VHH binders against q9y6x5. Designs and how they scored, part 350

Target 1, 379 residues: q9y6x5
Amino acid sequence: LPPKLLLVSFDGFRADYLKNYEFPHLQNFIKEGVLVEHVKNVFITKTFPNHYSIVTGLYEESHGIVANSMYDAVTKKHFSDSNDKDPFWWNEAVPIWVTNQLQENRSSAAAMWPGTDVPIHDTISSYFMNYNSSVSFEERLNNITMWLNNSNPPVTFATLYWEEPDASGHKYGPEDKENMSRVLKKIDDLIGDLVQRLKMLGLWENLNVIITSDHGMTQCSQDRLINLDSCIDHSYYTLIDLSPVAAILPKINRTEVYNKLKNCSPHMNVYLKEDIPNRFYYQHNDRIQPIILVADEGWTIVLNESSQKLGDHGYDNSLPSMHPFLAAHGPAFHKGYKHSTINIVDIYPMMCHILGLKPHPNNGTFGHTKCLLVDQWCI

## First folded at step 16 (VHH)

Design gb14 (framework vhh_surovatamig_d1)
Fold by ESMFold2-Fast, scan of step 16:
Structure gb14 (fold): chain B 379 residues (1-379), chain A 125 residues (1-125)
Amino acid sequence: as target 1 above (379 residues)
Amino acid sequence: EVQLVESGGGLVQPGGSLRLSCAASGFTFSDYAMSWVRQAPGKGLEWVATIKQSGSEKDYVDSVKGRFTISRDNAKKSLYLQMNSLRAEDTAVYYCAAKYRYWEAFYELRSYDYRGQGTLVTVSS
């Protein structure tokens, strides 16, 4: 009878969408659970880095997934879609499903969460789906609920990932009220389906459910472009990642590349690796390149081209537009409690506590989430 | 070895139609979302349309909605683009592109795993 937890992510669900749109199903979930209004994510505010931070409790420099596109100068490996299943990229941390399976011989289940189809420290999620963006939320939910109800040893930790509202946020931008309203209503309906399915299966009252996201979204424009080609010739560097955080690997002297870039645009900060602000916790990893460029909110870095993205993320993690929220319901959580802010790295030690797992060393602070939990005193 | 081979391009008058095809080999076609991307003379790459693995989910750039139809045949490992009511601004080299995992928007063209060599479409009188 160990405690059970389902962790659900809606990619790119900006926290303030909750204040600007109606979510009747999510509001019913929150009424009998808890809401954290803002989750301060890790820098860079991108999908793979933040999803891995949620399940490891580590900053990107510590868990090694430092961007959605990476280069390791020591091994000369490139992280790309075709290489994302190489355990090399994921082995700098131990995600919660690995700990769950290795402590007290429990099972884990996964529907599409980043990293769950990779053997990390020789351990892959007990039940998982091969990645396929065409698989419906309904099918993902059906598999997760089947595994939660019908597994031995029992599935105690399950994850479910959904690509929206990130895809629509990129296409329309978060200020497109008509299109975003339709997308967010559909997500609210999916949350309603989730709750109803768990109730019909008799899982709802005894299952802990967390609904969260990895980042937000900000409005971009063709009027806010930084043309990197106007500052520096392609022959001087290798581009590892472009926008809104560019990762630059110099082919010539680093100082010469830096000098060509540092005054290129008033809407971009240029950092030598050792000068990256300490508050980002984005410095101490071989996969962080010698020079990084950080665009101001809403600005897009391009190579003598236009951009089709009307929304983007990856910006400074202090920006409220980059923050997701966290909502939770279940026997571990208070009912009707609202909390203002936690750090995204705090989710991991909280989940370990709920599951009775010993957390690996991490950057989270359990004290930050105590007020959410019924078995803790927050005063 | 991975190959994406486009065909069906050519010269067509404004208002005309063309059907582009892309033949895939060397990977499990049904596991990949497929897109058409284009490059007009002297311009950068532009995303045109995407079809997900099952073939039921489709998306288009606004300028081609109602004129272009993307489709796929997983058994034949082929991708298609039916182009109707062609305009001079549709003149471009059209590329077939494959993407396994959603980790960047489909409009982020550097995030694609594979891309073909292209087929030229010229719309003029």
Scores: ipSAE 0.738, ipTM 0.891, lowest interface PAE 1.6, mean pLDDT 93

Design gb15 (framework vhh_surovatamig_d1)
Fold by ESMFold2-Fast, scan of step 16:
Structure gb15 (fold): chain B 379 residues (1-379), chain A 125 residues (1-125)
Amino acid sequence: as target 1 above (379 residues)
Amino acid sequence: EVQLVESGGGLVQPGGSLRLSCAASGFTFSDYAMSWVRQAPGKGLEWVATIKQSGSEKDYVDSVKGRFTISRDNAKKSLYLQMNSLRAEDTAVYYCAAKYRYWEAFYEHRSYDYRGQGTLVTVSS
């Protein structure tokens, strides 16, 4: 039987939550598998960009999902978390489920992973659920396990996405130990349910399972606001994305807009597109606007208003608070191995190796993940 | 044309109750998460409560937990907010708001796809 892989994402699961809270079910999973303590995600540290980087192995400037809110000046199309179904936005890369279906004549299955309910290069996941946040984790899990056991051609790659702890991280902030403890305990219980379901169905011993996330979370405050209206009048620009990375489309001379913004706040960096730091790999795409503003960790950019967000993400990807973790178990993985850090773009070529797929050109380095795998020599 | 029309606001004494309603038209109501957001005199917009598409999951700002109940009727394309034990601090214009496929944060009022015209709630003795 061909190798099988289930990729699970818990949105906004900050890496250091593992050190500050108890996770008995996740700990049991890790004991007989592998743990990567920090995954260095791509900039901007947002949901859509990083979920697409996991499954393509590409930086955002290369795969084209450069933010949760985007504008394309040539086509005049707008992208948002409410308007994400146009294949135009996703067609700059080939995600792993498309490669899996086209190279190996195998099936893919998806429960809510961003992009899986959109045809990409005229190919949609063989089995999928249209995104609906009301669908329970149990229903998503039931569909995935049904498809893993009852499909022809066989489902060899499956994805499962869950919105927590991101939603609660935003509402309460990661420093609210009482509320976050309750949320994270529920997630650990869901991990227990996942393992138990796979064992009950006879899948556990032969299935590779990766549990990861797209980003972390940092504490925000009403005392850490940057009022953009104090810097520049609305008539001088179109706002494409606001916080913590603002995307500015000038309506007047770009240099004049830049000069109004550059000295506005000591807690915000202002970049002309060509001056965006090379380390971000966030420059070479038409969807990246002429001016971007990058708030310092924990600062929120607002338009003459308050913010109710007590937690946020999107900040500099060098910040440990923005990093998720990766845990994995299955026949491809060592048992009881702990690794310090990988890049989020490294997950894609590792998954291709496990599934026997030839990866599309990507920004990941297979060498960074080979120590996790039983069939590889570790340096 | 998309419309969200709020009703049920009025003057009420502290400790009193009001039920707000929102009638939706021009879109597939059952596909949207629905929220109540409010604006107190001289202040910015504040998220109050959200209910997901099926009505199964609800969330509230801490100051109204236990006092307010959000509900929806997808067949009637209507959203409700039952407000009990009202306080002077609850005085605000209340807006019905709709969000398709929310991925980030429903309490981010700038991310709503549609918002109604509002209904005024005044809590005063």
Scores: ipSAE 0.688, ipTM 0.870, lowest interface PAE 1.9, mean pLDDT 92

Design gb16 (framework vhh_surovatamig_d1)
Fold by ESMFold2-Fast, scan of step 16:
Structure gb16 (fold): chain B 379 residues (1-379), chain A 125 residues (1-125)
Amino acid sequence: as target 1 above (379 residues)
Amino acid sequence: EVQLVESGGGLVQPGGSLRLSCAASGFTFSDYAMSWVRQAPGKGLEWVATIKQSGSEKDYVDSVKGRFTISRDNAKKSLYLQMNSLRAEDTAVYYCAAKYRYWEAFYEKRSYDYRGQGTLVTVSS
C-alpha cells in the first residue's frame, strides 16, 4: 500500500505558545515523533497565502495568493476570503493534492483546507467539504478518518484545517493568559481526540501525521493605531487590503500618493512595488499593488476608527511572533528528535518525498528537512 | 438583489430592552455567518456579535456579554439581537452584516459581503 499522510493545521498557532502553556497530548505526540520549534513562514504572514505555500512550496509572488484580499491589475478581477471560488486565483500553482491524484491510482481528502473546495487545473480533491466555519472539529475528523479507511482508490493525502487559536488570538490577544490558556487547552484536547481516533481505527501506526500552522500572533492595542485618513484622502486611491499590510492602488499619479504616505507614521514602512525588500519575495506578481504599506509589529492600520483586534498577524516574516511550529509522527519520521527552524516552503518537498511524488518546481529545500526523516542522513 | 433590512430600533431608557431584527433576501442566508456591528455618534464602527451559519456558535464583544443575545432563524432568513440592561454607551446605529467565509475577517468590519442601512438605538433618560 502507498504511504499515507494527514496534514493538520491549527490556524494562528504561535510557536512560543509551546513554551508558555502546557500541552500534554501534543507533548506525547512529539515524544514519539519530531518537533520543529520555528517555521519561518512567507510574507505576508496571512492565512490564505501561507496555507497555499505549505501545499505548493512556493513564495506568494509565485503561487499567486498574495493576500486574503487581492486585485489583479491585468484581468481587473477582485478576490476576498469570502469570494475565493474562482479557479483563476489558485491556478498559478499546483497544490500537492492535485499532484497526488494525477500520479498513480490515488485519492485526496480535505476537511476545509484553503483551496480544497476549488477545482484547480480542473482537479478538485476526491473527497472534500465546502468551507463552513460552523462544522465542528469532530465532524471534520470523522469525515477525514472515514475517507482514509473506506476509499478506492485509496486516500493517501488528507488535510484537516481548524480556525483556532487564530480567532481567539484576534479577539483576546496572545498576552491574555486566562483566555488563551482555555483556548489552547481545548486545542490540546482536540489533538488528543485526533490521536485516539486514529488509534481506535487502526490507522495510527501506518499513517504519517503533520501538525502545523500558517502563522503566529502578536499583541495589538488602541494605543498603536496608524490612521491612513490623517495621511491621504480616499479620492487619491483604491484600498485593496488594509492591515497590517495595506495594498494601495493609486487613482492619481503614483509618486503623489507615495509622497503623501511616506512620512505619515514612524511605525509604518511605505514601499513602491519595485522597492519592496528582496527578502520578502513579494514583488513579481500582478496581484501585488503599486504601493505597499507595512506596519511595525503590533501596530494596526485604520481608517479614522478604533480597532477591536487585540491580536493580529500579517507582519514581517522575520518576527518570531509570526512563526508557527511543526510536529510530526509516523513511519517516515524519527522519534524524539527536535529541530530548530525550517522554512514553510520546505514542507512541500518533504511531503512529496514521503508520498513518493515528483514535486513541481518550488522554493523549498529538501535538505532542510532531511534530519526529520528515517530514510535520510543528517549532515 | 441582495438586501439586509434592520428594524426594532428606537428610544429607550437606561436599563430597558430592545429587540432588533434583520430580514435578509437575495442570497442563501444559511451559508453566511451573521453579525451585528454598531456605530456610536462621532465614533468608528464596532463589532458587537456574530452567529455562525448553523446558529450553534455565538460570540460577543465583552461590553455586551450577559446583556445581549444574538440568534437567527434560517427558515425565515432573519437575524435578531435581544438587547437587555441597555446603557447610554449602547447608543448607536446598529447594522446587520453577512460574511460567506469567516477566515481572518472575523473582526474586519469593512470586509463584510453585505451590510444593511442600519437602525438607530438611542439610550437616554
Scores: ipSAE 0.459, ipTM 0.770, lowest interface PAE 3.4, mean pLDDT 92

Design gb17 (framework vhh_surovatamig_d1)
Fold by ESMFold2-Fast, scan of step 16:
Structure gb17 (fold): chain B 379 residues (1-379), chain A 125 residues (1-125)
Amino acid sequence: as target 1 above (379 residues)
Amino acid sequence: EVQLVESGGGLVQPGGSLRLSCAASGFTFSDYAMSWVRQAPGKGLEWVATIKQSGSEKDYVDSVKGRFTISRDNAKKSLYLQMNSLRAEDTAVYYCAAKYRYWEAFYEQRSYDYRGQGTLVTVSS
């Protein structure tokens, strides 16, 4: 039977939480597996873009999920949480569960990973749960393990998504040690439950498990606000996305809007689309707006109001605070190996290799993950 | 047409109680997490409380914990906020707000899919 892989995401799990808090269950997982200390995510460092980059191996400009809120200039469609099931938004790439189902007679299973409840190129995950934030981690895990054991064709790729520690990171900020320690302890307990469930079901020794995240979290403050209303009148533009990366659609001449914005705050960079830094790989898509504002780390763009966020993400992907980690265990992975850094787009070709799939063209480099794998040479 | 219609606001003395209601129509209410957000005179919008789709998971801003209780009735497509031990600082227009997915924070004003017209709560002696 083909190899099996379970991909688990804890949203907003900043890499350095591993150094500042105790994770006995995660540390036991890592001791018999591998740890990548930092994963350099794609820009913008937001949930939907990075979750889709993990499963496609593509930069946002290539896979088309360029933000959590989007406007497509060609079709004039708006993307929001209420219409994220429109396949139009997801069809610019082929995620791994589709690749898994189309190349071999195999099944995929999904517990709420972004995009898995959407038919993409007429293919939906073989087994999936519609998004519902009220569904417990235990129920998601129970469904995934049932599908891994009781499916024909066999489930060879499964995903599991959990909303914490992102929600608490936003509410309390990553520097609130008391509240964050409680949240992170609960996550470590869930990892313990995951491992125990897999062992009891006889899955543990033959299943490859990846635990990762989409981004980190940085501390915000009422002392670090950029009031966009002090820069430009709302009548001059349509706001597509606000903070910390603002997407501006001009209602007047683009140059006039740019000139009103470019000197407004020393704590944000203002880019015409063609001037967005090449290192972001955030330019070549109709869903990227004519003007993009990028706030400095820890600064929040607001519209003449305060912000309740004590933590946020979306910032420059070179910032260590924006980086998640990756831990993995299973027959494909070395035991007790630590690696410093990979790119988030490297995860997709590595997962394709583990599953024996031919990856679709992607931006990842297989060589970056070779040292994690038992069947590869690390020179 | 999507509608969220708030009711139950009014004038109340400090230490008093009020129950706000929100009637939803035009969308599948049970698929949405629901929140109460408020705007005090001369202040910006402030997130107050959230309840997830099933009604079992609730969260509150620290200043109202132990005083306010959020609840929902999916069969009636209604959201409620029981406000006890009211203080002068609770004076605000209270809005009912809906969010389909919880991949980002509820306190982000623009992350809500729908918001009602509001109901005024005045706490004054």
Scores: ipSAE 0.694, ipTM 0.870, lowest interface PAE 1.9, mean pLDDT 92

Design gb18 (framework vhh_surovatamig_d1)
Fold by ESMFold2-Fast, scan of step 16:
Structure gb18 (fold): chain B 379 residues (1-379), chain A 125 residues (1-125)
Amino acid sequence: as target 1 above (379 residues)
Amino acid sequence: EVQLVESGGGLVQPGGSLRLSCAASGFTFSDYAMSWVRQAPGKGLEWVATIKQSGSEKDYVDSVKGRFTISRDNAKKSLYLQMNSLRAEDTAVYYCAAKYRYWEAFYETRSYDYRGQGTLVTVSS
């Protein structure tokens, strides 16, 4: 009877939402499980990079998904959220569902998690759904629970991804208490539905469930814009990604482009690739462009236009506003334990331990998560 | 070749109504979330409304809620915007736009996969 794990992500679930809003279903889940109050994600604090870091235990420079929009100058390939199916982009790492299928001859199942509809090292998730934002949470959950009952070979690792509260965080901003309260209540109700469905199907007592997110959200404003067109003419560079981390590919001498940008705004840091701070672990990959612009929290980089976003993410990963949380329940986890902080790359080696898998080399530290687990000693 | 062709724009008086249509070709229409994006004279692009692939989920910018209704017909590969109680500030070129992934991207008008040529709506007496 091998251990089973369901990994659930609610995109853009900022950790401090737990302190500012009521979550009765999530609180019941935590009461019988564990809570990590802050998860320090990887830079840049964006959806594709952090979702891949969760399942590989690697910094973005190591797993190769360094942004939601990427360009490879050698192959002339472009990556985006609408052009993400080429295995080329994903092959710099081995995600946990591939390890699960290859090491233990077990099956994996996936409902919309980034990368699960792509063959990575010639291995695709045993069961998966092609991305479609119209598919309800209930339909995703129904497929996952059905697949968890497949017996040959058994599904031991399953993932479920949901786009909220990120979409509403962008639209309303995290400081809009009226609209965010409504959105977060709906998410808490989905967590209640998840638990109820697992109990009804007899899966709850023997399934390890992790509920987490990839990043947080910060308030933006029309009063906090950085107009890139006021710094440099668009003829001097190709823009690979814009905000809040701009990826600049120079069409002229790199030093000349850098000199035009470096003093443009007091609310933006400009880095040559080799000068990107070591603490970001965002330097050693060909997909990271020669010049990177990093906006200060709540500032939006624009091209001579306004922005409708009242919330955004992608900012410095040291910012608490960028941090998600992690809650977990199941036979591997203590009951009623609270932990302050882990790194998002620590989730992968913990999940490998739970499933009995040998982790690929990674940037996580198993010791950071041992206090969550019943089979480990904690000081 | 991918095409989005808008129609139904024109001159209307304040308080009037218009119905915009967008005909899609060259891609699998039912796989894409569809949006209406507008550009008022002298201003940037502004997201107005989105409808997801199945047609069951819709979202609007606050200034048009209760006045505009977005709809789609996947069999006819068409997107619609019913505009009621039109105001002078609704004057803009209206673009049909397609996006394959993620809800957050609708606010990033530069990130749409496909966009039409636009249809002009003028609200004036």
Scores: ipSAE 0.604, ipTM 0.837, lowest interface PAE 2.3, mean pLDDT 92

Design gb19 (framework vhh_surovatamig_d1)
Fold by ESMFold2-Fast, scan of step 16:
Structure gb19 (fold): chain B 379 residues (1-379), chain A 125 residues (1-125)
Amino acid sequence: as target 1 above (379 residues)
Amino acid sequence: EVQLVESGGGLVQPGGSLRLSCAASGFTFSDYAMSWVRQAPGKGLEWVATIKQSGSEKDYVDSVKGRFTISRDNAKKSLYLQMNSLRAEDTAVYYCAAKYRYWEAFYESRSYDYRGQGTLVTVSS
């Protein structure tokens, strides 16, 4: 029987939530599986970039999804959360479902993971759902489990994406214990439903399941705003992305725009593209704009407006508040093992190993995940 | 040609009620999440409420929760905002807005596929 893997993402699940709230279903999952307490994501710490890094093992400058809003100066194409279907944006990398279908002649299934409803290198997930935020977790789970049991060639790689706790993290902020407790309890109940459904269908004992996330969440405030309009007039630049990482395309001399911005706020770093810190791995792609503004944790960049976000992400990937966790269960994984930290790009080569796939060149290090796996020796 | 046409704005006393309507044309209304956003004099845009495609999922900014109700009629291609217990702070131009794919949380997204011309709501004695 070929090995099978289900990859589940709960968007915006900050690692520290595991220590501050109770998760009885998730803790039962971890007790008989593995937990990585922190996953160091890629910069910028946003949904589309990090979801694509999980399935390609690449930094954003290498896979080409460098933000949730992008502009290509040559083609004049725009990317956004409402305009993400053009394969042009996704074709700089090969995600694991494409490799799975092409190397092993197996099927892939997807319930709403970013990119799975797009043909990438002329290959779309064998089974998929077009993105629709109104579709329930139960309906997504029903489709995934149906495809895992009833497909020929067999579905060996499946993905499931859920928008919470990100939406509530933005609305309430991670410090709102009352509202976040309610939201996180509901997520734990969904994890319970997932495990129960897999057991009912006879999938649980032979399926590898990874539960992870793309980023964390930090507290924001109306007292921590950077008004970009106070620094520079709109006529001098085109704004490609705003907050907390602003992407600036100058309409005048780049140095003049930089000089107007560089002393605007003590809570924002302003970089010419070539001066972006090497540790971010965020320089070598044409979709990265000539000037990048990076707000300090908890600060929001605005255009003479209030911000309604009490929580946000996108900040420096060295911040623990930006880190998700990874939990896994199944025949490939040890039972009751805890690990401190991996890089989010390490997930891809680990998944390739579990599925018996040859990974494309990537930025992950297989050695970082060896201790999680029963068929490997750790150093 | 895509159009969103708001109506129902006007002058109302504090504590009063008003019902805003938005008529949509030129696109498949039932495929879009619909929102109300507002701009008070001298202020930036503020998101007020969102209703997803089927009408079953609704979300509101905290300052209007329990006072405002968003609803839609997909057969009539119309969006509504019932505003009760109005306050001076609710004075703004109200815009109807549409978004096809909704990956980002509404608070995170600053752009809409379509937005109307707005209708003015003035709450004063």
Scores: ipSAE 0.433, ipTM 0.748, lowest interface PAE 3.6, mean pLDDT 92

Design gb2 (framework vhh_surovatamig_d1)
Fold by ESMFold2-Fast, scan of step 16:
Structure gb2 (fold): chain B 379 residues (1-379), chain A 125 residues (1-125)
Amino acid sequence: as target 1 above (379 residues)
Amino acid sequence: EVQLVESGGGLVQPGGSLRLSCAASGFTFSDYAMSWVRQAPGKGLEWVATIKQSGSEKDYVDSVKGRFTISRDNAKKSLYLQMNSLRAEDTAVYYCAAKYRYWEAFYMPRSYDYRGQGTLVTVSS
């Protein structure tokens, strides 16, 4: 029988939360599985880019989802939440569910993972839910477990996405211990529900389950704002994305816009596209704008307005506050093993190995995840 | 074309009540989380309240909790804000706003997919 994998994301689950809060259900999951304490995500540390990197093993400049808001200079198309279903934006890479369906005769199932409700290279997940934030975790889980029992062709890869703790992280900030404790306890209870549901249906012992996230969260403040209106007039540029990484499309000479911005604030870096640090792997794509502004951790870029966000992400991917974790359980994984760090792009080739799929060329390194797997030599 | 049209604003005394309405057209209203955003004189835009697609989950800025109630009618493609115990600091232009994905953007008022033209609420004697 082919191996099966369920990939679960809790959006904005900062790795450091595991040390500062109690997670009895998650700890029971880890006790008989594996834990990667830090996952180094890709830049920019945003939801759509990192979710697509998990399932493609590619940096953002290679898979083309370079931000949550984008402009393509060649086609003059704009990307936002309201048109995220245009295949144009997703076609620069082949996500794992497409490969799963095209290699051998296999099906994929999806409960709202970014990109799964879009036909990519003329292929859409065999079973999927259109995005709707009002749909409960329980309903998403019920659909996924029902689909995992389909046998002709078998569902071998399934994804499940949940918006918390990201939404609450933005509202309260990660330093609000009282509110975050309540939010994270609810998430731990959902993990308990997930495990219990899989056990009741007889799926638990033979299913590989990965629980991970796309990014972390850092504390913001009304005292840490960068007002672009104090440095440059709106008539000089088009704003493609704002905070904490601003994407600037000049309407006048690029050098003049750069000169107006370069000394605007001591709390942001201003880069011409060709000067973006190589370590970000954020340069070689038409959707990356001519000027990028990168705010320092905890600083918010605004246009003559206040910010009500007490938490945010999108910052430098070297920051531990931006890192999620990865926990996994199932026949492919060791029991009770802890690993320090992997790169988020390493998840894709590991998942391909578990499913017996040939990976597309990618930026991940299979060797980084070998120690998690029972069928691999770790030394 | 997408339109959000607010109504119900006006002059009220402190402690009074107003009900704001927003009529939506040109998009699938039931697919969007809906919010009220306001701008007080001489201040920036600030988020006030959000309601998810089905109406089952609601969220409010702390200063209006217990005083304001957000609601929606998907059949009528309308959003409402019942404002009670109004204070001078509630004086603002109130905007109806729509957001497809429910995470970071609704705390940044300029990140909404669609926003109306606003209705003025003045709280003074």
Scores: ipSAE 0.604, ipTM 0.833, lowest interface PAE 2.5, mean pLDDT 92

